VH-VL binders against Arf guanine nucleotide exchange factor SYT1 (SYT1). Designs and how they scored, part 24

Target 1, 216 residues: Arf guanine nucleotide exchange factor SYT1 (SYT1), of Saccharomyces cerevisiae (q06836r405to620)
Amino acid sequence: SRRSSSIVNALSSFVNLRSSSLSSSRQQHLQQQQQLQQKLDVSLEDLPPVPAPEFSDSCKDFLIKLAPYGKFIGIILTEKDDEFKKNCLNYLLTNCFEFKNDPLDIALRKLLMFLELPKETQQIDRLIMAFSFAYYKAQKSYSKKKGIECPWSNADQVYFIAFSLLMLHTDYFNPNNKSKMTKHDFVDLVHNDKYSGGNEIPMAVLTYFYENVTAK
Short names: E, the ipSAE of ESMFold2; O, the ipSAE of ESMFold2 at other seeds; V2, 0.75 times the mean of E and O plus 0.25 times the DockQ between their complexes.

## First folded at step 12 (VH-VL; framework fv_inotuzumab)

Design k1 (from j2 with heavy chain T59K A61R; at its last look DockQ between E and O 0.57; V2 from the best seeds 0.70)
Fold by ESMFold2 at other seeds, fold request of step 13:
Structure k1 (fold): chain C 216 residues (1-216), chain A 125 residues (1-125), chain B 112 residues (1-112)
Amino acid sequence: as target 1 above (216 residues)
Amino acid sequence: EVQLVQSGAEVKKPGASVKVSCKASGYTFKGYWIHWVRQAPGQGLEWIGGINPSGGSTKYRQKFQGRVTMTADTSTSTVYMELSSLRSEDTAVYYCARETRPTFGGVSPYGMDVWGQGTLVTVSS
Amino acid sequence: DVQVTQSPSSLSASVGDRVTITCRSSQSLLYDYGKTYLSWYLHKPGKAPQLLIYEVSNRFSGVPDRFSGSGSGTDFTLTISSLQPEDFATYYCMQSRQLPYTFGQGTKVEIK
């Protein structure tokens, strides 16, 4: 019964999954509201107070309550170290995003097209850790269907490469940064990771990532 | 060779401030949180706080909030810890330590793999 | 904050002895990806602390096989199977599940 998600319609698919009885007119109204919120540069503080989960809420029930918050759903679900909200975030990432055919850099772009990255570093960690778990599971499932080995050793490896890509992007495109991270610095960062398997990523793959992130 | 080298010992009077440096070498500095840990005479290890050199984000133990400031200078690969309003109880050896694996939030299951040699700060009347 | 309690506070042992040190946290240290956020450190007077064990049971590079860690959830143990002269030191466990990081009170291992 679950409808597949795509990057163009991630929020629309999210709304359709959560509101299976919504009409086409309501879907267009919701998408228009989201475009207006983006055009007005709305902050989370401008929106109504975030509802608390009720004792009987499923993850889906609560995510439906969060739908009006649009791009801020990631910030809301990661504000605290909360097991129910972590489960809701996992539900969202598994059911409303499609990652299985994507290189990691493309999957990150999909995520951040629809969810605002938190500013607080522990919240960023919670979001990217959840994304990396969902991405790894999608990649592992896809590889199994194709009869090939998953290119990723584990979710923590995915997290570390996602971390490295986002840090590289932020560092490289910061206009105040006089000393940009070089390819050598990026490769050194990744290959020093003997703990989650960053050291296992071939240099050719890291070169691809570096060039794609910095050439934008 | 990955290493953290700290500034030398300091003797201070109560009410003064101290600023300890920690210079990193042999690795990509920006990716790793640097933590500060102290040991007072006869006491155990106490975490003070940490800094992410990428962007300068900091976290401090509540008891030091308002008295401690951590900064990073990426051009020299150096972090600094400044502790103000010093008391005799602040007499300790202060260590900087590197998070073993880079993260956004400064926590990992891999501990702190590289430590500075320590800086003795003595606060006496 | 997560509290971490270590025992004993000190012990006396001879070279060749088996030593065990326990560490208990006020809440589970299990976190994302099935990993448990506990590490062990060795600290000698006049030297910096040294990482011995990360993620409960993994020896850090260069740490001898006589050191082992075990446990889960809230209860952890460091074992030194055959104590050597260089092992007389103070040992600390540390939780890294969340900030602030917290250490056990330390266990001083002394010559008998």
Scores: ipSAE 0.802, ipTM 0.899, lowest interface PAE 1.0, mean pLDDT 88
Fold by ESMFold2, look of step 12:
Structure k1 (fold): chain C 216 residues (1-216), chain A 125 residues (1-125), chain B 112 residues (1-112)
Amino acid sequence: as target 1 above (216 residues)
Amino acid sequence: EVQLVQSGAEVKKPGASVKVSCKASGYTFKGYWIHWVRQAPGQGLEWIGGINPSGGSTKYRQKFQGRVTMTADTSTSTVYMELSSLRSEDTAVYYCARETRPTFGGVSPYGMDVWGQGTLVTVSS
Amino acid sequence: DVQVTQSPSSLSASVGDRVTITCRSSQSLLYDYGKTYLSWYLHKPGKAPQLLIYEVSNRFSGVPDRFSGSGSGTDFTLTISSLQPEDFATYYCMQSRQLPYTFGQGTKVEIK
């Protein structure tokens, strides 16, 4: 039935998310369908073996082959340090997500609505580094189009704040964690960093992020 | 003042285990990987492994896999390294060191900025 | 694993001398955001190692300007422009491009 083919349909709709021609009703239906597919309780190990890229594959060609894997596409593209898969991940994040109008916390939530976060720390790094580059490029391009200064210094700054937000979220909501990260701890973490420019983030922005991430 | 303070020297017999502590202070402990590096007499520096205190994720150099365990106690801001099945070639000074910039994967281009004072572990029969 | 090889293994020098140490990696250390994952450390007997240079050429806080780093890709150099008495130590490069972290074999700088 249509529900059984929903993963393939969701990726096809996901690939076309940059289109602004979709009506509000149709867009809501597509988003609802995608959210339902992300709630399916299936593991990557239950799916057929991941296909290897063919020598003639474009990034788009390979991403279409990965469509049946749905939320696991991020895990697959970051499994190892692979130049082609890194290019495919960059293609996905640049062409299939809309980041230019979003605060970082909202953009990160959108990413994770569609892609499962890897469990291995190296894979998490590869995914969030790629996300942060794509987000920075979108923000820089948007700022240039609007004639305003980009609020971000570089992609490494975006990565560090994305890291800080995800670490805060997992720390705050982990039921096994006895000692929650306080607002002071979070502010200290970010404002002590001068290597990625965390120290340049205004206090009001950090307060906004802390409150939004820790809200029930 | 950001610092790492390690436990004192140990003398062990072959086959025993040793557990070295590394207490962090002066910064937000949970944000930074802690690495362990050793130097045997007449040898260079050798990375053993690292731990992310946020969530307790660990990575170990392959030759230590199965013999090393790293843990973190966030309530005391302390990391532990336990090395088992000790051999005479495990005689070394063991250092803990902090990753300069917080990261998920435990790698960054910024090196390791804060080091513990070192703990001499001597393995002799 | 990424291997790094350092040369020379040792050298003898006088105060005021210019010292150069090279580090070569088995693969490029260039990685994300255009950054190169190479750092240099100073290690004196009985002391902990000290970070000198990060990301090829950036001096760590408090490191004198006589220390400089250069290089790209796989080939890197640490230079001490005018050796001082406190600079007699062993120097290590380290790659942090991937785990396991790997150090060069060390270069012992001794007084002549």
Scores: ipSAE 0.776, ipTM 0.881, lowest interface PAE 1.1, mean pLDDT 87
ESMFold2 (binder alone), look of step 12: mean pLDDT 92; pTM 0.947
ESMFold2 at other seeds, look of step 12: ipSAE 0.774; ipTM 0.882
ESMFold2, fold request of step 13: ipSAE 0.730, 0.773, 0.766; ipTM 0.863, 0.883, 0.881
ESMFold2 (binder alone), fold request of step 13: mean pLDDT 89, 92, 92; pTM 0.923, 0.947, 0.942
ESMFold2 at other seeds, fold request of step 13: ipSAE 0.777, 0.791; ipTM 0.887, 0.894
ESMFold2, look of step 13: ipSAE 0.679; ipTM 0.835
ESMFold2 (binder alone), look of step 13: mean pLDDT 92; pTM 0.947
ESMFold2 at other seeds, look of step 13: ipSAE 0.740; ipTM 0.861
ESMFold2, look of step 14: ipSAE 0.727; ipTM 0.855
ESMFold2 (binder alone), look of step 14: mean pLDDT 92; pTM 0.948
ESMFold2 at other seeds, look of step 14: ipSAE 0.750; ipTM 0.873

Design k2 (from j2 with light chain Y37W; at its last look DockQ between E and O 0.50; V2 from the best seeds 0.00; counts 0 for: pae E 2.1 > 2)
Fold by ESMFold2, look of step 12:
Structure k2 (fold): chain C 216 residues (1-216), chain A 125 residues (1-125), chain B 112 residues (1-112)
Amino acid sequence: as target 1 above (216 residues)
Amino acid sequence: EVQLVQSGAEVKKPGASVKVSCKASGYTFKGYWIHWVRQAPGQGLEWIGGINPSGGSTTYAQKFQGRVTMTADTSTSTVYMELSSLRSEDTAVYYCARETRPTFGGVSPYGMDVWGQGTLVTVSS
Amino acid sequence: DVQVTQSPSSLSASVGDRVTITCRSSQSLLYDYGKTWLSWYLHKPGKAPQLLIYEVSNRFSGVPDRFSGSGSGTDFTLTISSLQPEDFATYYCMQSRQLPYTFGQGTKVEIK
């Protein structure tokens, strides 16, 4: 529950990014709104039309406007190929999530506990690409401060492994899928990719990921 | 050896349909999008659409929307492209091609690294 | 949709010649991870297209170093420094930044 509390605290911290402009009463209202949306299983179409960004908005300004949309913020920021919204997503992932000493599978779980995964494949790509960039930067910075070598070569490698984990999860737990991806298939997928450095991931690490993702 | 092997040439009348198969081997089939590209006589290469064999997600070029259907059979590692309401301008060689890297969206900066041998579809009266 | 145009449509050259083919995109192909999503293909009659160069300038496995790619943003070039007999073919550029994938119209390189 401590990790779940961390996600809730990240949401509260996100609301507090404009603490100088938000009263305690407004902060409490935003927190209550988010909790209600989660409890009621609200869909994005049930909510008011998404506000457009104004010319003068910083990323933080716009993200404050999006706070009532809760888990849908990822879907909103990836709906189209928009540079400002991409910057807002990067800001959110960098400032409201803690990825420093997390294995990738744990970091993905943190992301998806807070943000709903889009249904459109191009939106999924934009979300996971942004996550991969933020995760890589956090890991690189943490490794440097600890005086150790970063285990990741670049953000593209992080994306590929994140993709592989999510694909494994959806494939394994799809009730219509009679031919589930085996550990051998997963390792083969990762090790045959010559372009992202996936073949440099040790078998023990891939075994760990496979078993953690497929556990009931 | 990574390989895509397509079904043989077809001769069809206008208004008919054609179903071309593309059998994959030598790699994890579910991980990679398969695209279909055609070349009509005297013309360049034209993308028709693509399919993610994991889950069956498809994307089609607008020109073919409503006439093309792509499916995948994971038990045989085979994708199919069916083109209906054939016209003479559909006469072409049809290729399947694998996206070089696995992605959710079916695009990458690495192109399409493995191509099938092509299937000639001829549409004539 | 992203449009890609290629020039020339055809050219005649001799073995040993230097050949340059250009490709222009209707919008920037610079995209995520600082990569530019353009590739080049070689196509001979009766054979499947072959990936030649990916991400502007990287040779695919087995491609000789006489092939080089360059460019950025919207303007790209394939260069063959010294044509060999096996290089007479049609060459295509393709953008992969978004679906639908789009190809240039092709450049046929013919023996003089």
Scores: ipSAE 0.581, ipTM 0.777, lowest interface PAE 2.1, mean pLDDT 85
Fold by ESMFold2 at other seeds, look of step 12:
Structure k2 (fold): chain C 216 residues (1-216), chain A 125 residues (1-125), chain B 112 residues (1-112)
Amino acid sequence: as target 1 above (216 residues)
Amino acid sequence: EVQLVQSGAEVKKPGASVKVSCKASGYTFKGYWIHWVRQAPGQGLEWIGGINPSGGSTTYAQKFQGRVTMTADTSTSTVYMELSSLRSEDTAVYYCARETRPTFGGVSPYGMDVWGQGTLVTVSS
Amino acid sequence: DVQVTQSPSSLSASVGDRVTITCRSSQSLLYDYGKTWLSWYLHKPGKAPQLLIYEVSNRFSGVPDRFSGSGSGTDFTLTISSLQPEDFATYYCMQSRQLPYTFGQGTKVEIK
């Protein structure tokens, strides 16, 4: 529907935020790449019909078949609630993305740099749930390697913070919204959550996220 | 205190429409899906649909597709459900309920923690 | 759609009895992050439904210890260990694994 499309459009602008972790030259290159992709206006309908998985396909085999679809791979793998495609998405996120050293906001930006956000909210959920699992596993594995405690309690906590970051961005940069979410509103949203461990996230971390997400 | 307060009972004739309001208070209204559930006399609970007040995304049960419209007004923290082309089978108590945890897709493993008091809609000649 | 069925549809029991209500889904409710997306509700006439149990076995805030949930996959149970007079109500399980949300048909618990 038009409302689902509006949310997707707002979320897709997230990749245009300046990243403090990149140099000016790299940032300029990324912006030019994003602009060219937008100018080409390629849609999934412009591409050949998506191949069906074959009985013998591994996740890797199927992902190789999907390579020509580029940024649309995330949409394809979340189209429906499909266990094989979910496994392929997990494979993609763990083997083709590097999250271990990234703060969550940077990792989300990497994800959305290379994968177009689906239009439908349940597909968005499937993508971000899969991302959150892959991110948590990468962070946990890295923390174990370094002999430190993982800062995340579990993947559900990561999902809730990822949701909160993207919701904040959508709210703050929606031109139709005259009552933008304040830092106090954002902190209250996160800290009121006792189910996914949002209440366990330190104020300093939330302040960092708020400032980085709301920067132009 | 988190609350959902619904509008009062309504009596309608077949073919009319009804619009029920659900005002939220005590929490950050944006971010939480609001679901609508009804109970006809002698029947169980039936999910009608849900709305994300952030951006107005909706999902409706197939049975109600084309007859139900859900909207949100973030300035008043109020959700509305409008059901059109009413039939006697639509006589029920209608509840709004909050998804316990904010999500993109309107689902969570934590259920629906806060419910409105219910609105009786009676459809009769 | 995921279908959820309850049994029994009704039962009669005395104060102090142990009551067991079962719920079966048409497919596994195990989903992301190892969680099982099944909840239980209590509903009395003239009152709003109340969340009792979320994620199979977790009591919601303020729910007495006599209520417990168990199960996995497709088969779930709500147990009231010692029925009290205020427990006369209709009980529903609900899957939240996907939309549309679906409830069991309800179990009416009659005391005495």
Scores: ipSAE 0.713, ipTM 0.854, lowest interface PAE 1.4, mean pLDDT 87
ESMFold2 (binder alone), look of step 12: mean pLDDT 91; pTM 0.932

Design k3 (from j2 with light chain D32S; at its last look DockQ between E and O 0.58; V2 from the best seeds 0.72)
Fold by ESMFold2 at other seeds, look of step 12:
Structure k3 (fold): chain C 216 residues (1-216), chain A 125 residues (1-125), chain B 112 residues (1-112)
Amino acid sequence: as target 1 above (216 residues)
Amino acid sequence: EVQLVQSGAEVKKPGASVKVSCKASGYTFKGYWIHWVRQAPGQGLEWIGGINPSGGSTTYAQKFQGRVTMTADTSTSTVYMELSSLRSEDTAVYYCARETRPTFGGVSPYGMDVWGQGTLVTVSS
Amino acid sequence: DVQVTQSPSSLSASVGDRVTITCRSSQSLLYSYGKTYLSWYLHKPGKAPQLLIYEVSNRFSGVPDRFSGSGSGTDFTLTISSLQPEDFATYYCMQSRQLPYTFGQGTKVEIK
């Protein structure tokens, strides 16, 4: 069943944060487009039923069939634990997004500018897991090309930091949350993780993330 | 030291409700799903449900849908599990357990690393 | 739901014995980033379960090296290479691939 959560609603505002990596006029154009879509109140339910994949469909073939669904493509590809749709999501994130020159927080903003975050937490996990793999692969390839060490140990580390950033944003900007996460809370969350390598992230990087995520 | 400390044993009549608390300490509470698992006498472990304290998102096993409610109080770092319409077969030790690594969806390959001491709930006529 | 079945349900062994417990899931537990979502727990009466092994084969902090895990896909094994007096307990495997989490029915290891 479909369930609303405060995380999903709060994360929809994440795209509105300004960053130094985008020009002000481009950011305003993207913001205006997103506000028009919200004003029209288009939902996935208002669109024709989602086509099923055909046996011979490549990932590209199926993504072309999904193009009319716009921002809902992420929701569609994560609806169930489906290997073909997972492969299509990986294809989309690898071929239609550019992440190699981006800090993780900026890459997350790019993702959410174009894809609506699912409402169910298991779908959010599938989307962010796929994003984290694509981001890690792009960063690793870029580092290899430049002859430098990749700053990330693996995709699971990227996932955990992506989770931490989104959770921080949701927590900090939830008007119903009286007790906001402090920098200490955020650092503690990340540095307690010995399994995905969160404990390997330098304090300066975590401070950068905290300050940028919690800034208006 | 990371700890989960549960409320004490309870004795209830059939049809009543029970609310068990699980107080977390030693870590950033908001980031970790808390699961509830029970063991009835002579039986194995049974997952009841879980809660993400950050937004209060919950997932319950179908068997408990409509009878269980989980809530979190971030000001006291405490999770609550309330089970209503109690029956004798609900007699069990109830454990809270922390997901080892924080996630949105409450699943990870790293298991549940920290467990509360357990709360015996006895339902008798 | 994913079903998880252990064998044997119980066994009797002596201190020093090698003990093997198997766990089979109704579907593959392989998931994100090539990881397999299977863990093992030790449970003694009056105590909380204790995590022993996560992600098939990784020992949790403080777990002695006589405990090892192996397997892939749907078939998994916990091995105790030389049973010690403190190892007499009930052992559970658990899948965490999806909610609801499900445990095997348990394997009770008793003194022979």
Scores: ipSAE 0.772, ipTM 0.880, lowest interface PAE 1.2, mean pLDDT 87
Fold by ESMFold2, look of step 12:
Structure k3 (fold): chain C 216 residues (1-216), chain A 125 residues (1-125), chain B 112 residues (1-112)
Amino acid sequence: as target 1 above (216 residues)
Amino acid sequence: EVQLVQSGAEVKKPGASVKVSCKASGYTFKGYWIHWVRQAPGQGLEWIGGINPSGGSTTYAQKFQGRVTMTADTSTSTVYMELSSLRSEDTAVYYCARETRPTFGGVSPYGMDVWGQGTLVTVSS
Amino acid sequence: DVQVTQSPSSLSASVGDRVTITCRSSQSLLYSYGKTYLSWYLHKPGKAPQLLIYEVSNRFSGVPDRFSGSGSGTDFTLTISSLQPEDFATYYCMQSRQLPYTFGQGTKVEIK
């Protein structure tokens, strides 16, 4: 509930920034529409057909058109390998989310609180790749401002750890899975990767992530 | 240490099915896509499909859609490829191969780093 | 589907020769994080394919430094700087930008 309501409110604020002259009545109407969608447990298939981008649309223009779709915006922007929609997703994650002060696991929870995870694995990939880029850029900028070394080597490392956390969560909490991923399995998965720098992650950090993910 | 070991050669008649196994060891099986690639006599390498053993998600090349099924058994760290309605053109060596880096979508810039030894499937009347 | 085409289909060379093999993709292989999704494999009869080069130019572990890769976008090259007896094999490029994965048709490197 809070996830869907909050993201629609964030997008409504985004719409209001673009249309600074808009009245409070329109803003309140949008918020009421958001609450109805949440109470009805609306699926994407229940909503009107997604509008096509117009030739002159900026990313902001198109995101404004997508505001009524709430938590489904991530699914819509990753439906196909589309350069314009990829740019819109990057714009959304950079301008409507703030990741600078978040550990990765918290930032990932925030993302998925507001955006529904796609079912199709290629769409999941596109969403988490875009998230990882936005997160890395925010963390790098924050570290520079504080005069400290960024704890992340690059966005690909962030992606791999985000992948590992989501896979662990899905595996651990799937009621149909009787063979849960152990701490040893998780550590092995992360430490065997030298291509995205998983092998560079300290054991203490991996312990933190494993405990936090499996605590529920 | 990291290895993929495939089942032995098969001889089949047209119209039959074949099920090839690929047993993984030396790494965390969940998380790595396993792809299947074949080479028919005198031909190049051809991708058949792939499976994510974490959730069993599969993707197949269009020409094999409807004839191929890939499954995973996480308790034995084994993937299977079953090809049905066999034709003589399906005579080939079949390889399983691991995606180098774990991914959700089964694609990465790092290639396929570990390959099984191959399984010859011969289809003849 | 993304298609890749190799050239030449075969070549004859002597030990010590410099060998080049080209691979052209039907579309750009540039994707996430500025990486290009192109790899090279060596394949000998009776053996499994072996990864040589990933992400255009990175040698896989244990691959001799006589093997190098280059290129960008749609055009790529595998170079063997000084051919050795063990290098006589068939070489494949592969795009992994999207599924289905596709291989070039192969380049057979034969002893002269």
Scores: ipSAE 0.769, ipTM 0.882, lowest interface PAE 1.2, mean pLDDT 87
ESMFold2 (binder alone), look of step 12: mean pLDDT 89; pTM 0.925

